# VH-VL binders against Pre-rRNA-processing protein TSR1 homolog (Tsr1), part 2

Target 1, 166 residues: Pre-rRNA-processing protein TSR1 homolog (Tsr1), of Drosophila melanogaster (Fruit fly) (q9vp47r84to249)
Amino acid sequence: APFLVCLLPMHEQIDPMSALEILKSCDSELVVENSPSGIVYINLPRFKQRFAFVTPPVGRGNELIALDYLKVCDTTLLLTTAAFGDDEIFDRWGQRIFNMMSAQGIPTPVVALMDLESINPKRRPAAKQAAQKVISKLLPEEKIMQLDTASEALNVMRRIGGQKKR

## First folded at step 4 (VH-VL)

Design e1 (from c18 with heavy chain T104R; framework fv_cosibelimab)
Fold by ESMFold2-Fast, scan of step 4:
Structure e1 (fold): chain C 166 residues (1-166), chain A 121 residues (1-121), chain B 112 residues (1-112)
Amino acid sequence: as target 1 above (166 residues)
Amino acid sequence: EVQLVQSGAEVKKPGSSVKVSCKASGGTFSSYTISWVRQAPGQGLEWMGVIIPILGIANYAQKFQGRVTITADESTSTAYMELSSLRSEDTAVYYCARVSRGYRYSHFDYWGQGTLVTVSS
Amino acid sequence: NFMLTQPHSVSESPGKTVTISCTRSSGSIASNYVQWYQQRPGSAPTTVIYEDNQRPSGVPDRFSGSIDSSSNSASLTISGLKTEDEADYYCQSYDSSTYHWVFGGGTKLTVL
């Protein structure tokens, strides 16, 4: 059975398929299979692991269905972005769904920060700190991971593969 | 590009059941749910239920609970709506509609052409 | 589940502006996105507005959507009214507490 990962955008402007393309760049040996329902299967031989990626509906009114996706998944990769400034790491949707996840006892997710490479180098530490502060309010032991390069993607894949499987 | 194609019109007797199909083509790599909506002659749109393939579950409007079953066959990209214990008031056009992966879109983005089900003795 | 109430019919002359309301019976209209569908005789519905105020590709900018919290209503506005706009219009929203989609009763737009 593959390790089932929910790609959960914490900002409605984040395209989870963009994150998935970065993740697919992590290894030259991986094999991708797409299902008719939109599940993306990734076999990563170097980790002896098969992953299945899904993304829920996002945005206002989709909170409960998104939580249902999270409940059937082995782990969640929360996608955050630095593209819209330090005060918009999460938008309204992101804040709402994050609070609901915490209230429901969803296991500690993996948190990725995208678009850090696209901003001024001098602003990157502040953006990463802002993202960490948002996450740390409810998950104080969780460290945010950058997700922009193939090397970072490999680290993210390793971390999600190390989570407890259902 | 994305298209939902439904099975053809049916005439059924009261007390029987009908099973309507909805085949999705194009854009098959998007996560989606399929809802079923009916419209009786001269009446409005009435939501019946949804199948959420990734979760393997279906949810139904209370009015149809116990009479409707919505299923999906991922290998053929086909969703089905079966309505049992048919009555004359079940005469309607039945539509399938897709709610695509909603990372930016939360609406019925594509509709099938409709299937007329006539229930008459 | 809440109900969405629309006027049964509206009519207006070509070139003018018409507004169709959609009122939510309980809970805030702003709690969930509102969509608008156009249905011409003999055809399946097609989306003219999604997520309160967004237009799909191919829908003219004469169509717009808005939310009015003071009346707990959503509105579809069609400016520069054309004869081909004559159709039934349905609002729709999602009741996230029960996983139910809710349609308004529909409004027949006559262009005369």
Scores: ipSAE 0.012, ipTM 0.602, lowest interface PAE 8.2, mean pLDDT 85

Design e2 (from c18 with heavy chain R101Y T104R; framework fv_cosibelimab)
Fold by ESMFold2-Fast, scan of step 4:
Structure e2 (fold): chain C 166 residues (1-166), chain A 121 residues (1-121), chain B 112 residues (1-112)
Amino acid sequence: as target 1 above (166 residues)
Amino acid sequence: EVQLVQSGAEVKKPGSSVKVSCKASGGTFSSYTISWVRQAPGQGLEWMGVIIPILGIANYAQKFQGRVTITADESTSTAYMELSSLRSEDTAVYYCARVSYGYRYSHFDYWGQGTLVTVSS
Amino acid sequence: NFMLTQPHSVSESPGKTVTISCTRSSGSIASNYVQWYQQRPGSAPTTVIYEDNQRPSGVPDRFSGSIDSSSNSASLTISGLKTEDEADYYCQSYDSSTYHWVFGGGTKLTVL
């Protein structure tokens, strides 16, 4: 059965479909199949794995339904961005849902940081460190992964594919 | 480009049932939820229920429990609302409305044109 | 479920500012986003404000939304009032614990 992956934006202005397009770029040979149910299936022959991607409702008041999505998924890919500055890695939605995930006992997610390539190269280490600081508050052993290029996308796909299946 | 197109007006007798359709075009039908909202002449908006296809669940307002059924046919991109045991006070315009599901914003971003259901003897 | 209470009607002269309130009966108004819809006679509703204070493309900046936790209320404010603003206005929020959308009773805005 495919690996069911929840794409969870930690900022309301992150479009999860943009993240999915980057992930699709990881292999020219991958096969994409869109389900009528809104699930995006990706067959990645290189890993001999089939992935299914879903995105929950986002924003204030959608916390419980988002948690219900997380409970049925094999893994969660948290999407963060450097595009809005070091103090906005998580917005208020991101902070709330992250705290609730911890309280709910949901398995450790994979964390991606987007848009790092769009900022001044001299600023990138500080931005990455700011993102890591936010994540480490509740997940001190989790290392954030950059997600901007095809090769980075391949590394993210490998990481999520290595998680325990539900 | 997203449109919700509803079936035409209906006149029904008390005690009968009505089934209103809502066909979505422009986009993947199942990537959003569909709610049904009614409005009696001169009255406010009243939420009836929602179908959330990706979770396989439908939820209904207490007032309509046992009388309303909301379904979806993904092959035709059509949602349905069936209301049974019709009474004269069920005379209303019935709207379908979409919430973009699993995207950054959640609100009723598109509405159908409305279907007038008249219940009279 | 909670209830959302709006005044039945408000009226104001062209060019003035009007504010329509939406009060939540139980739980915090800040627990869930608030939307505002405009409905003209014979038409389906259209969104004027979503997520408390966001404006859809094409909605004039004369429309704004706000939240006041101290009164447990959301407000829709329309400045520079025009005759075409005459409509019914509905607030809406979501009860995430029951998966229920809740509408306010609606406010008829008259511009005279």
Scores: ipSAE 0.016, ipTM 0.576, lowest interface PAE 6.4, mean pLDDT 84

Design e3 (from c18 with heavy chain R101K Y103W; framework fv_cosibelimab)
Fold by ESMFold2-Fast, scan of step 4:
Structure e3 (fold): chain C 166 residues (1-166), chain A 121 residues (1-121), chain B 112 residues (1-112)
Amino acid sequence: as target 1 above (166 residues)
Amino acid sequence: EVQLVQSGAEVKKPGSSVKVSCKASGGTFSSYTISWVRQAPGQGLEWMGVIIPILGIANYAQKFQGRVTITADESTSTAYMELSSLRSEDTAVYYCARVSKGWTYSHFDYWGQGTLVTVSS
Amino acid sequence: NFMLTQPHSVSESPGKTVTISCTRSSGSIASNYVQWYQQRPGSAPTTVIYEDNQRPSGVPDRFSGSIDSSSNSASLTISGLKTEDEADYYCQSYDSSTYHWVFGGGTKLTVL
């Protein structure tokens, strides 16, 4: 059975398919299969693992169904972005769902930060620190992972594959 | 371009069942395969239910619970709505509709053309 | 689930502005996004407004949506009214507590 991963945007403007394209770049030998249901299967031979990626509904009013997706998945990849400034790592949706995850006792997810390479190099440390500060309220031991390049994607996939299967 | 194509009109006897199909063309579906909505002659839109493939769960409006079954065959990109114990008041146009794909779950962005089901003796 | 209440009919002259309301019976109208669908006789509905105030590609600027928390209502406003705007209009929202979509009863718009 594939390792089931929920791609959870913490900002409504984050396209989880954009994150998935970066993840697909992690290995020239991986095999991708797109399901009509919206599940994306990735076979990563170098790790001898099969992954299934799913994206829940997001946005106001979708909190409960998103949590139900999280409960079915083996792990969650939280997607954050530096593209909208340090005070908008999470938007209002992200803030709500993050608080609810804390209440539900969701297992430790993997946290990715996108778009650091698109901002001024002088701003990148502050943006990364802002993102870390937001997630540390719920996940003080979790270190955010950058997700912009193929090598970073490989590190994220390895981290995901190392989580306990439900 | 995404299109939803439904099966043809049906005439049924009271007490029988009807199964309407909705075939999608073009690409990957949302995690919610298809919602079903009906409209009785001269009446408004009434939501019947949806299947959530990733959860393996179908959700139905309370009014139809026990009489409606929504299924999907992902290999053929076809959703089905079966309504049993038909009554004359079930005469309606039945629509399938796709809930918008993406990270924002907002609207029914594509609709089938509708299937007229007539229940008469 | 909550109910969404619309006026049964509205009418207005070409070139004028019409507003159709959609009132939520329990809970805040702002708790969930509101969509608006247009349906002409013999046709399936099409989206004119989604997520409270967004327009799909191809929907003219004359169509706009708004939320009014004080009346617990959403509104669809059509300015510069044209004869082709004659249709039934339905509001819709999502009840996240039961995972159900709710439609308003529909409003018949007549352009006279």
Scores: ipSAE 0.012, ipTM 0.602, lowest interface PAE 8.4, mean pLDDT 84

Design e7 (from c18 with heavy chain L55F T104R; framework fv_cosibelimab)
Fold by ESMFold2-Fast, scan of step 4:
Structure e7 (fold): chain C 166 residues (1-166), chain A 121 residues (1-121), chain B 112 residues (1-112)
Amino acid sequence: as target 1 above (166 residues)
Amino acid sequence: EVQLVQSGAEVKKPGSSVKVSCKASGGTFSSYTISWVRQAPGQGLEWMGVIIPIFGIANYAQKFQGRVTITADESTSTAYMELSSLRSEDTAVYYCARVSRGYRYSHFDYWGQGTLVTVSS
Amino acid sequence: NFMLTQPHSVSESPGKTVTISCTRSSGSIASNYVQWYQQRPGSAPTTVIYEDNQRPSGVPDRFSGSIDSSSNSASLTISGLKTEDEADYYCQSYDSSTYHWVFGGGTKLTVL
């Protein structure tokens, strides 16, 4: 059975479809199947692994529906960005859902940081540090992974594939 | 364009059950949650429950817990609401409504036309 | 669940401005987004405001939404009232403690 992965934006302005397009770029030989159900299947032959990606509704009032998605998924890929400033890695939605995940006992997620390549190289260390600091408040041993390039996408897919299946 | 089309009006006897359908077109059915809302004559809107078709997960308002069942058939893009043990106070127009899935916003962005269910002896 | 309380009816003359309130009984009104739906007789509801203050395509800018944390209420404001604005208006929010969507009791707007 495929690894069921929840794409969870930690900021309402993050488009999870943009993250999914980057993930699709990780290998020229992957096969993508879009289900009528909205599930996106990615068969990655080089890992001998099939992934299924789902995205929950996001934003205030969708917390419990999003948690229901998280409870049935094998893992969660948290999507973060510094594009809105290093003081706004999580918006109000991101702060609430992250706290609720911890309270509900949802398994430790994989965390991606997008848009880092779009900012000045001199500012990237501060942006990474800001994002890491937010994550480390609840997940001190979890390291943020960059997700901007095809090679970074491959590393994220490998990290996800290495998680224990539910 | 997105459209939700519901089944036609029904007249039921007390103690029976009714199953109302809601067929979605113009969008990816399973990308959205479908809520059911009723409105008794001259009364306000009352939420009954929701189904998340992608996972087959349903949640119900406490008032209807045990009497309502909401299901979805992804192959036909149709959601169903079945209400059992009907009483005269269940006489109402029943609406299905789509709750946007999107990455940003949620609200009841499209509504079905409504189905009148009359419960009479 | 918390309750959302609206006035049963409001009325105003054409061209004037009307405001409909929606007060949350427990917990902060700002804890969850508020939507506003318009329902004309014989019709299904349609969204006029979502996520506190956003307008769907096709809804004129005469319609606006706001949140007032001090009164624990949301408001729908309709300026430049027109006869076609006559309808029932419902506020709605989500009760995250019970997994329930909650509707206000509805307000009948009469334009006369």
Scores: ipSAE 0.007, ipTM 0.547, lowest interface PAE 10.4, mean pLDDT 85

Design e8 (from c18 with heavy chain T104K, light chain T98K; framework fv_cosibelimab)
Fold by ESMFold2-Fast, scan of step 4:
Structure e8 (fold): chain C 166 residues (1-166), chain A 121 residues (1-121), chain B 112 residues (1-112)
Amino acid sequence: as target 1 above (166 residues)
Amino acid sequence: EVQLVQSGAEVKKPGSSVKVSCKASGGTFSSYTISWVRQAPGQGLEWMGVIIPILGIANYAQKFQGRVTITADESTSTAYMELSSLRSEDTAVYYCARVSRGYKYSHFDYWGQGTLVTVSS
Amino acid sequence: NFMLTQPHSVSESPGKTVTISCTRSSGSIASNYVQWYQQRPGSAPTTVIYEDNQRPSGVPDRFSGSIDSSSNSASLTISGLKTEDEADYYCQSYDSSKYHWVFGGGTKLTVL
């Protein structure tokens, strides 16, 4: 059975399909199958593993629907970016949904930081630290993973595949 | 180009059921929800319920719980709304409407053309 | 479990500005996004404002939306009023406690 992954933006301006395109670049041998229901299947032969990706509605008022997506998934990939400022790693949506996830005891997510390559090199350490600080409030031992390149995508896929299946 | 195309007008007797279809086209439906909204003659818009096809669940307005069933056939990109135990007060235009996959858009961005259901004897 | 209340009708002369209010009966208006839909006779509704103050492509900048937390209301403002703006206008928001969408009662706009 595929490993079911929720792509959850922590900022309303993050396009989860952008993250998915980067993840698709992780291996020249992977096979992508799009479902009419909106599920994207990725078969990764190197890991002998099949992944299924879903994206919930996001934004103010979509909290309960997003939580229902999270309840049926094996894990969650939280998508973060510092492209909108170090003090806006999570917008109001991100803050709210993250607190709700913690309250419900949803399984430990994997956290990705996107768009670092778009940020001034001198600002990147501060951006990484700001994102890590936000995540560490509820997940003290979780390390944020960068997600900009194919090699980083492979590391993210490996981390996801190493989680316990629901 | 995105379109929602609904089935044609229906005339039904009290106590019967009606099933209205809403076919999505235009290829940009990888993840979405479909809501159903009705409007009685000269009245306002009334939300009936929503189907979330990817989760296989539907949620209904309290007024319609027990009488309405919303389903989806993902292979044909078609949503259905079935309303049972019809009364004359159910005479209305029934609309389907899409909420996009939600990361940028949180509104009913596309609407079907509407289906007139007349309940009379 | 809340209502959105709109005036039944508003009217104004061509070229002037009109404002339509949408008041939430319980809970904060700012808790959920507010949308505005325009419906002309015989037609399905179309979006003129989404997410409080955003305009879809093709909607002129004469249409704007705002939120006022002090009155617990949202407003649709149409400036430079034209006869083609005559329509019913509906506000809409989401009840996150119930997974329910809520529509206002609608406002008939007459341009005299």
Scores: ipSAE 0.007, ipTM 0.539, lowest interface PAE 10.2, mean pLDDT 84

Design f1 (from s15 with heavy chain K99S; framework fv_satralizumab)
Fold by ESMFold2-Fast, scan of step 4:
Structure f1 (fold): chain C 166 residues (1-166), chain A 120 residues (1-120), chain B 107 residues (1-107)
Amino acid sequence: as target 1 above (166 residues)
Amino acid sequence: QVQLQESGPGLVKPSETLSLTCAVSGYSISSGYYWSWVRQPPGEGLEWIGFIYYSGRTNYNPSLQGRVTISRDNSKNTLYLQMNSLRAEDTAVYYCARSGSYRPYYMDVWGEGTLVTVSS
Amino acid sequence: DIQMTQSPSSLSASVGDSVTITCQASQDIRNYLNWYQQKPGKAPELLIYDASNLKTGVPSRFSGSGSGTDFTFTISSLEAEDAATYYCQQYHNLPYTFGQGTKVEIE
């Protein structure tokens, strides 16, 4: 059975398919299979591991559906972006769903930060620190991972593949 | 002084692909947060098509997803809109516009618009 | 999607009159609402952002108020150059949506 991963945007304006395209770039030998049901299967030969990615609907009114996705997944990849500025790492949806995850005992997620390479180099440390601060309020031991390049994508895939399967 | 100027074909046939250009002067597109495309059918209201973030990420109106691509070329300071599978209902004036922040999000500078007629 | 409904769809008034346009959102959008003016044959121009903030350079006769689902836009003393169609726009949720527009004609 593949390792089931929920791609969970922590901001309604994050496109999880953009994150998935970066993840797909991690290995030239990677095999992708798209399911009619919307599940994306990725077979990563160098790890001898098969992943299945699902993306819940996001935004107001979709909280319970998103939590249902999280309940059946082996792990969750939380998607954050530097594109909205340091004070908006999570929007209202992100804050709400993050609190609900913690309250209901959803598995500890892996956290990715995108778009850092697209901002002024002098501002990148502050943006990364702002993202880390938000995550650390509920997950003090979790370190955010950058997700902009193929090599960073490989590190993210390794991290999620190293989590315990349900 | 910031100016936006749209350009493209005046007439496109159904099922063809529309390609529009928005040339920006007086401001770097890599330093503005959001660049949007908005359309207006003749005699009707405004419809938001989508935007591109300063990072290069895009977001599109769900009713148009699968047909629309917004892109940019920072070296040319230019924005692009591509829409495939055109139909008569896509006849409209197309505008590009700038928003300087995410909150508040408002389009403070607009191009003059370019009319696209979809007709056989 | 959030539906934005403007009232009235059109109005006619005289120079010096006070006119009010309303905009109703189908769900709570807080204060994330803008107002644009579009004169015939021209691109829209921003007048009010975040429900009540006047854009720099816009005449003080224009004002906005409201929060949640009900918003108003007022021109306190109508000038001839104010003949235009006015649009509200929400940016609380994607996709961003506009009201259908209110045409203001001067008699």
Scores: ipSAE 0.000, ipTM 0.492, lowest interface PAE 11.9, mean pLDDT 85

Design f15 (from s15 with heavy chain K99H R103K; framework fv_satralizumab)
Fold by ESMFold2-Fast, scan of step 4:
Structure f15 (fold): chain C 166 residues (1-166), chain A 120 residues (1-120), chain B 107 residues (1-107)
Amino acid sequence: as target 1 above (166 residues)
Amino acid sequence: QVQLQESGPGLVKPSETLSLTCAVSGYSISSGYYWSWVRQPPGEGLEWIGFIYYSGRTNYNPSLQGRVTISRDNSKNTLYLQMNSLRAEDTAVYYCARHGSYKPYYMDVWGEGTLVTVSS
Amino acid sequence: DIQMTQSPSSLSASVGDSVTITCQASQDIRNYLNWYQQKPGKAPELLIYDASNLKTGVPSRFSGSGSGTDFTFTISSLEAEDAATYYCQQYHNLPYTFGQGTKVEIE
């Protein structure tokens, strides 16, 4: 059985398919298969592991559906972005779903920060710290991972593959 | 073969709004990472206007003072540029361009450009 | 914004000559620099990405080097079809910025 991963945007402007394209860049030899149901399968020979990625609908009114996705997945990859400034790592959707995840006892997720390379280098440490601070409020020992390059994508894939399979 | 073709009004008066279209063929815009607009005043250099990511999020050059909106229509496979409060210095050839990969952010396919003249 | 400054602004050279153009960034951009060629009346075309990588299909006479703030672009043996304006472009930070261009004319 593949390792089932939920791609969960913490900002409505984040396209999980964008994150998935970065993840696909982690290895020139990976094999991708798309399901008619919208599930994306990635076979990563380097880890001898098959991943299945699912993306729930996001935005107001989709909270319970998103939680149902999270409950059946082996892990969740939370997608955050530096593109909208230090005070908008999560938008209103992100804040709501994150609080609900904690209340439901969803297993500890992996957290990715995108778009750090696209902002002023002088602002990057502050943006990374702002993102870490938001995550640490409910997940105090979880460290945010950068997701901009193929090398970073490989690290993220390794991290999610190392989680306990449900 | 991927082709981009810009189109627009050619002549616009100061203070009006510019609307440009970029028709993409041979490639789905939803499959690209970033799509940019770049302009070039006659005889001058290149200026990046902004981009749209395939998620729909956008980033714009602050030099344009919030006058720009970039959008797309996936069903028509088309990109759009809207710029308001036009001035004579906005006279330029406007290009749309595809970014070849997420990183590096290079522009590997360009349209042929469309000249926009802003005059009274 | 990161300012990109090219030198020289224009040059004239003969077929077979070696031509070098420089590009300076106002701050450290690592190797996040592209070079484009624009022939008269045409759209720009990518030649080099990440400071030194030649795009597939581009002739080997074109090369780039540098990191940080100082970059060079070289045409080792100028051909008649190389008459064009060349632009450097950084993608380290938004907004993306271009150098002012260097016009290469063939004598």
Scores: ipSAE 0.000, ipTM 0.487, lowest interface PAE 12.9, mean pLDDT 85

Design f16 (from s15 with heavy chain K99T, light chain L94R; framework fv_satralizumab)
Fold by ESMFold2-Fast, scan of step 4:
Structure f16 (fold): chain C 166 residues (1-166), chain A 120 residues (1-120), chain B 107 residues (1-107)
Amino acid sequence: as target 1 above (166 residues)
Amino acid sequence: QVQLQESGPGLVKPSETLSLTCAVSGYSISSGYYWSWVRQPPGEGLEWIGFIYYSGRTNYNPSLQGRVTISRDNSKNTLYLQMNSLRAEDTAVYYCARTGSYRPYYMDVWGEGTLVTVSS
Amino acid sequence: DIQMTQSPSSLSASVGDSVTITCQASQDIRNYLNWYQQKPGKAPELLIYDASNLKTGVPSRFSGSGSGTDFTFTISSLEAEDAATYYCQQYHNRPYTFGQGTKVEIE
């Protein structure tokens, strides 16, 4: 069975398919298979692992559906961005869904920060620190992983593949 | 100077498929920005149709019930809009527009628009 | 969807007058609101972004203010070339939505 990963945006303006495009770039031998149901399968031979990525609907009213996705997945990749300013790493949706998943006892997720390479180089350290600060308050021992390049994508895939399967 | 220019058939019949193009000059569509389509029925307001991000990812207005597709050809620096199952209510001027990819999200460059009339 | 309601739908004023139009969002959109000007037969042009920021090259007589659900757009001293329809647009949530427009006519 593939390792089932939930791509969960922590801001309604994040497109989880953008994260998938970056993840697909992690290896030249990677095989992608798209399901009519919207599940994206990635076979990564170098890890001897098959991954299945699902994206729940986001936004007000979709909280319970998103939680259902989280309960059946082996792990969650939380998608964050600093593109909306340091004070909006999580929007209202992100805050609500995270509080709900924490109450349900969802296992510690992997946290990705996107769009850092697209921010003015002088502002990148501050943006990364702002994102890490938000994550550290909620998940004190979790370190945010950058997700902009192929090499960063490979590190994220490695982190995901190393987690305990349900 | 960035310029966008739409083109299309002008007149289409109900139930047919609409195909529009937007030629972009002065900026590479693969280098950044969201590239949006917006329409305006005669005498009415503006309706956002959807966008394609410079990476190729798309997002659409749910009100169009999955009958729209936005695509691009990076080698031609051109954007495309396809809309299925046309109705008289789809009669509008169709614009393409460049949308900021980082906050703020605004449409700073627009094409001149192309009128599409849906009539038998 | 977030609904954007403008008031008034149309107005007529003289050169030199101060003109104010409002835009109300059906839910909190913070300051994620833009204002566009559309002259007859032309594409819209961005004037104000993020509720209050004037786009480079736009005359200083145009201004915007507000946050949350209530927004205001003002032309401090109306000029003949300002005859146009003005639209607010939110980008807090997809789908992006526009107000119905306010037509400004010069007497």
Scores: ipSAE 0.000, ipTM 0.501, lowest interface PAE 12.3, mean pLDDT 85

